# Designs tried in a protein design chat: VH-VL binders against q10081. Part 2

Target 1, 150 residues: q10081
Amino acid sequence: MSNLEFVYKYFNSLDVKELYDIYLLRTNVFVVEQKCAYPEVDEIDLKCGHLMLRNANGKLVAYARLIPEQQQTVRIGRVVVDPDERKNGYGRKLMLQALETSKQEFSSSKTFVLSSQEYAQPLYRSVGFKKCSDAYLEDGIPHVEMRLEL

## First folded at step 10 (VH-VL)

Design w1
Fold by OpenDDE, fold request of step 17:
Structure w1 (fold): chain C 150 residues (1-150), chain A 123 residues (1-123), chain B 112 residues (1-112)
Amino acid sequence: as target 1 above (150 residues)
Amino acid sequence: QITLKESGPTLVKPTQTLTLTCTFSGFSLSTRGVGVGWIRQPPGKALEWLANIYWNSDKHYSPSLKSRLTITKDTSKNQVVLTITNVDPVDTATYYCARTYYRGYSGYAFDYWGQGTLVTVSS
Amino acid sequence: DIVMTQSPLSLPVTPGEPASISCRSSQSLLHYNGYNYLYWYLQKPGQSPQLLIYLGSNRASGVPDRFSGSGSGTDFTLKISRVEAEDVGVYYCMQALYYPYTFGQGTKLEIK
């Protein structure tokens, strides 16, 4: 758990390796592992922040998008932990940092929201998120909307 | 072409429950960034926002009326339903449903409105 | 709740003359993304409201260029460069930065 490093960058500041690592991790998980074919890479990448967690070896072990939205809201999206790096507590660490980084980068933010798959709800609840919607399908996968008010 | 139409009773007695249905076409509530809201207008008075429901089932209510409001959607039928419990003559108003749309990070606006339906609460 | 205050509440205008409506919010409507979550609607007599301006200064589709929205923070203005008969109705400003959405009292524009 030591020697972890968080790096937060916007799209235009990502180097080629960082972008590669992000897209590799996201596609391996959200497309391949989850067996879901959808436009994973989208225009939001161009406008949002990219939070990267790397281990001592420089490997991208976790990632999230920080998406500023309307009404002083930040959406946390594409939350992912490398399949080989799970059960190390990186998910919680990522979420805590995501909230902290969001508050710093988007100082007027009041609300944090995310779309959670059912199995992931405990992780988000552990950092204060609460379910605020009925289940719905996103790309064919059941989700619920979760919210954290500050 | 996008259209919305409100339907329901036009006369309701006090303490009863008012159920209004918004039936729309030209868009889908399964589309990301799409929502439907209810706005009412008492005769000769200003507009009042009541509730929104979005594609992701997220719901928002007017705090002053939250305890009496319920908004639901049936995406397959292109319908949104608003329920108001324990109505009072002060709830007499023209009720509108309207589409709200998401424009990237810019926000939501009600860009298409139904014709509205006048609901009178009277004993 | 955010209080929206419009002025004037009644606006008689001679056709061809300009008109201006003010909308003030009790709190800033400027989001950190740089947009003001202020909207203008027109409700013509016997009709449903229609969107005129979104995000403070953007004309909705089909809205004539004689309409313009300006302002930022807590002070907003809707201007009509030359009022036409078809512009008669009640104008409302609305904020959508915070729930609940709140409307102004409305400004009734009439032809002199």
Scores: ipSAE 0.168, ipTM 0.770, lowest interface PAE 3.1, mean pLDDT 93
Fold by OpenDDE, fold request of step 17:
Structure w1 (fold): chain C 150 residues (1-150), chain A 123 residues (1-123), chain B 112 residues (1-112)
Amino acid sequence: as target 1 above (150 residues)
Amino acid sequence: QITLKESGPTLVKPTQTLTLTCTFSGFSLSTRGVGVGWIRQPPGKALEWLANIYWNSDKHYSPSLKSRLTITKDTSKNQVVLTITNVDPVDTATYYCARTYYRGYSGYAFDYWGQGTLVTVSS
Amino acid sequence: DIVMTQSPLSLPVTPGEPASISCRSSQSLLHYNGYNYLYWYLQKPGQSPQLLIYLGSNRASGVPDRFSGSGSGTDFTLKISRVEAEDVGVYYCMQALYYPYTFGQGTKLEIK
């Protein structure tokens, strides 16, 4: 695979270009592509970790939020792969790194959770997540809660 | 408007099973981050947490009462049920159900409570 | 289990005067996300508990600004700048960092 680089930063350490790239990718996918108008940018961004995957050209090709929650739980959110960069295995690579980074950054974490759109479940299952809820709506889109316990 | 209401028997005999139902409105357990908990308060005493259930079917119980507690949800009916087996007079208390809702980093506070129902365990 | 210890247990206050309640936890309630999972509730006579403060220092909706929460780690304080008659009741701190959730003994605020 091409030369890829993972970068993990908290909000205050993001430079303007990084923040721009993150918000551009998230809005293009979660708002525009998915035709869902919602408050995409939120206060969680200020406190969570931001995991970025860039290719050899410096392009942000994938991204995820790592959100520490109660009960030694880390929520992985805003998992996204650039539409032009899909089918390159970046999603799975991102998830594996997200778990690794979470374990390093949040040493007390034991449980990993995420809200999966129905179509995305296979990706998360491939790294060990299991469905743990009935379907529910999030911003009008069907989701299921998935969990990985280590 | 968010409301919760406890229902069930107000008098139970020792060794019997107590079943309490929390019926709520204004929110749904099909919403991510939403949970419902049970808290009891013996007359003149402090609050005691019993159990929580969440939208993702996570269940948590008080360790001291775990063997006797069962919490379930019926999302379609907006109900949460708590059962306590083998009750004893020490279980006499006002039982509350309350909502918890995690928004970002708001935590899992109980922000809405039912009025409570007094359950007396007596022979 | 995390033990929550409140002091004082009884708090007589003259209307218009300030009040302060302490809550101590047997272990730190500071999560690595930077928040303290400490909550304050008020149970007025004959009523259900109501949320006052969440995450140690944030006032719940509708809570007057005379109420304030402070502290971090194992020591927390609820302050009322000017006590009013409607503030009478039992105040509870609660931790929700670890299961089981645990409450303090309660502090009964009364008017002198």
Scores: ipSAE 0.096, ipTM 0.749, lowest interface PAE 3.2, mean pLDDT 93

## First folded at step 15 (VH-VL)

Design q2
Fold by OpenDDE, fold request of step 17:
Structure q2 (fold): chain C 150 residues (1-150), chain A 122 residues (1-122), chain B 115 residues (1-115)
Amino acid sequence: as target 1 above (150 residues)
Amino acid sequence: EVQLLESGGGLVQPGGSLRLSCAASGFTFSSYAMSWVRQAPGKGLEWVSSISGSGDSTYYADSVKGRFTISRDNSKNTLYLQMNSLRAEDTAVYYCARTIDTGYTYYHMDVWGQGTTVTVSS
Amino acid sequence: QAVLTQPASLSASPGASASLTCTLRSGINVGTYRIYWYQQKPGSPPQYLLRYKSDSDKQQGSGVPSRFSGSKDASANAGILLISGLQSEDEADYYCMIWYSSAWVFGGGTKLTVL
């Protein structure tokens, strides 16, 4: 767990390798692993923040989007951990850092929201999120809305 | 070019049966779910049924459960709708539609046929 | 009460903008659902236009002009289809759709007239 590095950048500051790593990880998990066809890459990528977690070898092991919304709200999206790097606690590290980074980048924001796949709820609960909706289908996968107010 | 062609519509008496077919071409049929959507004369759209690409999962509207059966033959690129115990309110144009299959459920209907007319009347 | 409610008709002038509403039944949060929009011209089958759940979750159908866009009005608990720069060819019926309670549900449709 040593020599981990968090990097937060907006789209225009990403280099080609960073962008490649992000899209590779996201598509491998959200499209291929989850067998879900949807417009994974979208225009929000151009406007949101990109939080990257890399290990000592420079490998992108986890990633999340930070999306500012109205009413002092930040949406955390595209939360993903590399399949080969799971069970290392990177998900929790990522979420904790996401909250800290959000406070720094969006100082007025006090509410955090996300759409969680049902199986992923424990991760988000571990950092204080609470379910605030019934289950619904998103791209064929059961989801719930979760919220954290600080 | 992606094409869907419905057939099998016609006039039938209440309580009767009818089997609709939808011939698909221009795409890998088994890679997509398929749906039936109907439209009564002068009315809106009503979803009837959907079936997964492999045919192992089916969904039905409450209005047709127990009476209609959706099926498919991927070797023939054909979708079917077996309609039993037909009622006057089943009178409609029936559209077959290509439906995105996510592996869990369905995404949306993105391609539609021209429809086939079913009339249930005594 | 219907799951989705649409106005029966709407009229607007060429070049103007039209906002078509799709109101969800009370107790169903519009923010939770992806809303699909279809266009149907007389004598033709429906055509997929777009889907919208949020700004980070939306899709434009192939060949659908950018003047068609989706949004939501949380205060009204409604999905919105906005058509800017209306053209005569936009005269059609418009249907919204959601996946609800293990079923696809359509709104009643809105007939848009371009005067």
Scores: ipSAE 0.006, ipTM 0.578, lowest interface PAE 10.5, mean pLDDT 91
Fold by ESMFold2, fold request of step 17:
Structure q2 (fold): chain C 150 residues (1-150), chain A 122 residues (1-122), chain B 115 residues (1-115)
Amino acid sequence: as target 1 above (150 residues)
Amino acid sequence: EVQLLESGGGLVQPGGSLRLSCAASGFTFSSYAMSWVRQAPGKGLEWVSSISGSGDSTYYADSVKGRFTISRDNSKNTLYLQMNSLRAEDTAVYYCARTIDTGYTYYHMDVWGQGTTVTVSS
Amino acid sequence: QAVLTQPASLSASPGASASLTCTLRSGINVGTYRIYWYQQKPGSPPQYLLRYKSDSDKQQGSGVPSRFSGSKDASANAGILLISGLQSEDEADYYCMIWYSSAWVFGGGTKLTVL
């Protein structure tokens, strides 16, 4: 329980159980819990890094993907905490680790971006992101772009 | 054979300037990041500056920001370090080092030059 | 507080093993970082030995004997360079290095003496 562990892998280094755990967590939240039918699994997954937080029992409790973009930019997406593990500060821990991991794995990165649902903006502000767009729809859900510059 | 050869070191008074060069041969220069690392007499290694293969990204230790400028000329296979406003604590052997750059990630410094000595004293 | 801390010196006997530590500052988690190791002998430039992030993300330098290996002690927040079967030529200074905050950072170095 006390042995929380971050694991980062680029797609081709994931094993099949890791990929299963990632898609189970993502679809349970983004499709089932949010009642939003859309192609949640996309081709971006094949070309990005995958950041996992596991507890001592090996349960995947939080996840994000790290997408290299042009102009020294990394997009952080699919930020999710297992519903049964919420209120343990894992969202903030995940975001701090995502920034540190991005700087290690994409060594020239200096700009970090994400598309935030309204409810998640306070989390992202707490780690230094700032809103940089008006609201727009993504898969029918209102989002704003948020940015952090080094 | 991969080779790096530093030059341009010498004796300079405080406040003076020097330009170091590093001539590279035996590899595709533009495919690698490059770094300057210095070592004061009897002291450990201190990273000074790095530049990406394309030259688009430059990085500096806090101790040299605003005083030193790293650059490269990929057509001449040459790395440079322009050193201005020199201080006594800049006295060191300056190594150039080839740094692995995969396009996404910087890795180790796999080839080092012999170094060139900079002495800053009055 | 220093980003990387290494003990200043370490002694070990020929044929024994030496375990050199590189401790990251509190607040920087060793699990995130590739730890690079370099050897330097007097009058010579440093030589790359190996890097270690995890068992699935590590690399031995060209021509570096397998008796040199990297690992981590997560509870101590430290990278480890293990040198087994010590030989007299292993007497040298050893530096760890990481890419941190858009900068290369070296540890202060450990002088290994083989007695």
Scores: ipSAE 0.620, ipTM 0.866, lowest interface PAE 1.6, mean pLDDT 93
Fold by ESMFold2, fold request of step 17:
Structure q2 (fold): chain C 150 residues (1-150), chain A 122 residues (1-122), chain B 115 residues (1-115)
Amino acid sequence: as target 1 above (150 residues)
Amino acid sequence: EVQLLESGGGLVQPGGSLRLSCAASGFTFSSYAMSWVRQAPGKGLEWVSSISGSGDSTYYADSVKGRFTISRDNSKNTLYLQMNSLRAEDTAVYYCARTIDTGYTYYHMDVWGQGTTVTVSS
Amino acid sequence: QAVLTQPASLSASPGASASLTCTLRSGINVGTYRIYWYQQKPGSPPQYLLRYKSDSDKQQGSGVPSRFSGSKDASANAGILLISGLQSEDEADYYCMIWYSSAWVFGGGTKLTVL
């Protein structure tokens, strides 16, 4: 199924079903699949934008959050594709949309950043991000900072 | 009452310069982005330039980049447009517009001035 | 190719509805963008009417009657300004605008004639 719809909402515009779908997808992947015990739901969610990709059946198949930071910077986080929907190019499609949505919704933004696990670096490089730090641990998992400048 | 008043228009030869001013009143000037929009006689609207409330971010249409400079003096509640290397195609009414800026997002231009006319002719 | 394309003119009768389109360049998805609409009457500055991105992200300008509304036609990649119950004072030029590539971009405008 590839009849796809992007939906973007700032936190206070989410309805309860959207919030449920987001947290279900995020916890199933970041906590359950990755076997990583940490507080997945955090207070950043209250103060950021939420980008959803839904298929024709209404299933949430991919998600990212867009976090405004200082110095004309947007952080893209919680990038996730439903495990059953992987290898359909949704990760790249999501990242391209996240960049365009960020430029629309954070109008002065010029810099985009993310914290990438090793396995995700090829995805982010494919849309123009470049590594800009040495590896560091985040919740016990190696990450690197990646950056894209307009 | 929120008001914007443009001034500084006039007749100028190609290659010349003009400086437009826009005097703002009735609102906290530094809390808003500001824009210049022009309209050639009988033609549509063309965005020219915008500046953030603090003045730290400036934006230009490709047609004016390198020739025009937007600036603001928040202590005088005044927006400026320095126009250099003027061309015949710059002939237009120039509007000053207050632009909504929520800190993250620029939105519509909610208050417009009366316009000031710039004519570039030999 | 222009970023935004509007038909040059449109005519409609009093009491009817007018649907003004603002088509984005292919490769620019209308769903991502907030479409702003302005009205300009002869001899006057433009006036902000409304903006529309989605039903949960829209705003009516101050004093703008509810018979003006925004929507999108995703299959046409276009923003839509709908004016229902047309009145003679609605005769004006109408411009769409978006924030694109760190710039405001206006469409070419549509002259609406109410006969």
Scores: ipSAE 0.610, ipTM 0.865, lowest interface PAE 1.7, mean pLDDT 93
Fold by ESMFold2, look of step 15:
Structure q2 (fold): chain C 150 residues (1-150), chain A 122 residues (1-122), chain B 115 residues (1-115)
Amino acid sequence: as target 1 above (150 residues)
Amino acid sequence: EVQLLESGGGLVQPGGSLRLSCAASGFTFSSYAMSWVRQAPGKGLEWVSSISGSGDSTYYADSVKGRFTISRDNSKNTLYLQMNSLRAEDTAVYYCARTIDTGYTYYHMDVWGQGTTVTVSS
Amino acid sequence: QAVLTQPASLSASPGASASLTCTLRSGINVGTYRIYWYQQKPGSPPQYLLRYKSDSDKQQGSGVPSRFSGSKDASANAGILLISGLQSEDEADYYCMIWYSSAWVFGGGTKLTVL
């Protein structure tokens, strides 16, 4: 029953239901589950790509944003899997699709970066990312920078 | 009017060299990626090489890597293809094509030249 | 294993429809890629027809009649060029193309005969 569909749109192409679904998923995880009192919605959302994974029922089960940066670099951020859909391999599927979508949508991209919480590092290593910083705080939570060179 | 005009084709011996040029007019040349696409007699299209608007990124088909060099001179609105170590299979019509580049994404080749013929024969 | 596979030829009658397929190699998901289509008539350079990734990410080439359209068949892992209301001038070679692995890749082309 898991017929999955990836949808990618730049901000200006999102419809209001898609934006609602994205923010519901992000706030439920990054604010409510993580108990982090920090502004989750920011202006970066206005200037980036939004990658959605939906199941056969149309439920948004995973999400990431793809942010073009200088030096042929794409930052992958807000990587999240719906808590009720975890342990289905969607995190890895999402990351592989994020890389392939970035190569399609940011055609000259050569470098991919992200800021990872400690628990998520195994996921990112599984798709080729390497830790490239010491730990630092982001939204009050320890993170490390990780990088993949194409 | 956007125009692309290839030149520099001709007959050449195997192992020889040839330099193709593509003169561009009617648009801001440096704002577009450019591509070379070839077609052997009676065969399909084969992408050869592309170059970004700035010239900083170059791309090559595996069949030509190490032998062909794409370059551009944005002050002269000219695209080049230096072809070395030519082989019989390089015999083709070579098209110059303007490639849509939004700064992030490459799209279709919207304007094509009429082509210049390269013949490699012994 | 070719990245893109097209049938070498296809025939259809005037007034009918032709469905030209562009199949991606196993392991390359058609859903991720923009499929570009080009038409080429003898003695002429190719001409851009359209591109299709999804209904929200598609584009018709300038001056290309609406009877040309793009779609995908996910179960066949294929891009589709549909030409409806076939006319004799539609007889041509048709190529699909994608940006894959930092390279443009063309399919082998389909010769469409209108008879």
Scores: ipSAE 0.473, ipTM 0.836, lowest interface PAE 2.6, mean pLDDT 92

Design q2
Fold by OpenDDE, look of step 15:
Structure q2 (fold): chain C 150 residues (1-150), chain A 122 residues (1-122), chain B 115 residues (1-115)
Amino acid sequence: as target 1 above (150 residues)
Amino acid sequence: EVQLLESGGGLVQPGGSLRLSCAASGFTFSSYAMSWVRQAPGKGLEWVSSISGSGDSTYYADSVKGRFTISRDNSKNTLYLQMNSLRAEDTAVYYCARTIDTGYTYYHMDVWGQGTTVTVSS
Amino acid sequence: QAVLTQPASLSASPGASASLTCTLRSGINVGTYRIYWYQQKPGSPPQYLLRYKSDSDKQQGSGVPSRFSGSKDASANAGILLISGLQSEDEADYYCMIWYSSAWVFGGGTKLTVL
């Protein structure tokens, strides 16, 4: 076993430090690194699950939202790996765990979907996702819809 | 008192069909998912199928997919398992179990019937 | 490799503690799963004992003695059912269960003998 730790919590169970770490990581990447000004923090945070990956030092190195949707679908969102930690393969670990946790937490989950930035598709393909849409703009960034069927 | 009573078990030839029933009482049937779990003689427990409270969602073990169909009649407080193309390995005691569905996988089989025996043999 | 692996049998003396393991297949992180435990005595259907995901996410079945408790061994990637103060009536088969890949999966069960 690795020294990595996955923690899955819903919003109301997050402590202040966890919430801080999540928002810090998300804003540093999705807003600052990607130079995209948008409402990064949204109401979905209040009703979705939060998957956190921490290293042995307790640092939040990766994160994802798990969002239950209708029709037995789970959307995986806000997938992020700390810029300083991207060499460690945490993205794939995160996605594998996200699928596992989704299957565990949402009993009716049969379909998994996400909106992938175009460049990030290989990561999601590696865990079984397939592109299922043409490219579209989301907050000015090219995205594609990807899906994984159980 | 929560009660589950299975019926419909019996001896059947390979390739045959059988329909199990589970009569539920003592709780709001439609509010709970239901499951079938079987146990071959001298073997462990094997989940067979589950169905949501409304009946809109069904789940099956790979071993029975395409052969078994779970259904329910909430007006009759009854759970069903239609078993087709039966095989020798389907021989087991079949339990119906109340499955607490909270919208998350906090649920489980918390109440079990006494089981009904299905024997598939030539 | 089975999703859940349990020892076939375990023996312990009355008054002792028994630790029943439920090992998850490699690649499946025990830390993120709720593990359900069932007790089955001969000629009877299984009975729900408890579920355990973490100390803050656990539940004891109705009427289940407090001497039954759940935990996890991360190093072994296993769920643990601990039975303290073993009594003769605890002799039974014990099954663990998880929700995995949109299916309920049982372990093979452990036959606990109280010597």
Scores: ipSAE 0.000, ipTM 0.579, lowest interface PAE 13.3, mean pLDDT 91
Fold by OpenDDE, fold request of step 17:
Structure q2 (fold): chain C 150 residues (1-150), chain A 122 residues (1-122), chain B 115 residues (1-115)
Amino acid sequence: as target 1 above (150 residues)
Amino acid sequence: EVQLLESGGGLVQPGGSLRLSCAASGFTFSSYAMSWVRQAPGKGLEWVSSISGSGDSTYYADSVKGRFTISRDNSKNTLYLQMNSLRAEDTAVYYCARTIDTGYTYYHMDVWGQGTTVTVSS
Amino acid sequence: QAVLTQPASLSASPGASASLTCTLRSGINVGTYRIYWYQQKPGSPPQYLLRYKSDSDKQQGSGVPSRFSGSKDASANAGILLISGLQSEDEADYYCMIWYSSAWVFGGGTKLTVL
């Protein structure tokens, strides 16, 4: 186990290296690893918060977007763990921190939603999310909507 | 298998009241929002009302505000629509629909029942 | 003017592509909204097809063939439902829907005839 650091920033506060690391990680996983060609970088990046998890070496090992929505809802998106850093519990740590950070940044938040890749449901269930849709395809990948109400 | 079965439709006079029910099965009812959508004869779809999974949040079309009340009993897996002060223009097939919250657009309807017919006429 | 406007009818031949439009009222930027599409066959309830906000934000309903796809025409301020390889069973009414001003709003629907 090594020291971990969570950093939460909005787009305009990201430095070039942070932005690079985020896009590198997301692209390597969501585009390359998952063999899905889609416009991974989008305008939501400009509007949302960016939660970064780095290890003691400064490596970005996990990442998520926090997207405030109406009705005291926060959407958690682009949840990703570095392929070389998986099975270290970073996914769960990330999600727990995402919820905590959301509560801090969006104090009135009571509902959390996400689009889970079908295989990733156990991770989100472990932190209290429940399936709230049938399976659907997003960019050719099976997904389900999940929700947590706190 | 997800199933939605509407009931309670019928003939009613203007100014009358009617209560629709929708029996749900095949899914965790309380985990989903529910909606009513109606369709007048030969016309298009019109959203009527939605209710959150917990029942704490309700939404109504302007055309039915103050007259219709959406509710649910999660212990019975049943959705309701209390319709008061009915008007001729309320004549329609009323569909019960399971809804999912996608965040930006709240509850969209992904599964529909067969509908129940409400006719408001003298 | 209605929030969403759809042509009343459209016809196309089997195997061809059909493009169904959902035009948003002036002042409402189509780029901001997820457009939901429903198919309704005679005597049946509507069926959810897909939603489209952008290429990075789209959803295909379960069991919906890939020949159904969503897009937008910014210049026309319209959502587009594209049906490629049109089949006879695609003959139906098609409705678009958005969340606007704290309400779900449907278009008037388009009757698609397969010749």
Scores: ipSAE 0.014, ipTM 0.606, lowest interface PAE 8.1, mean pLDDT 91

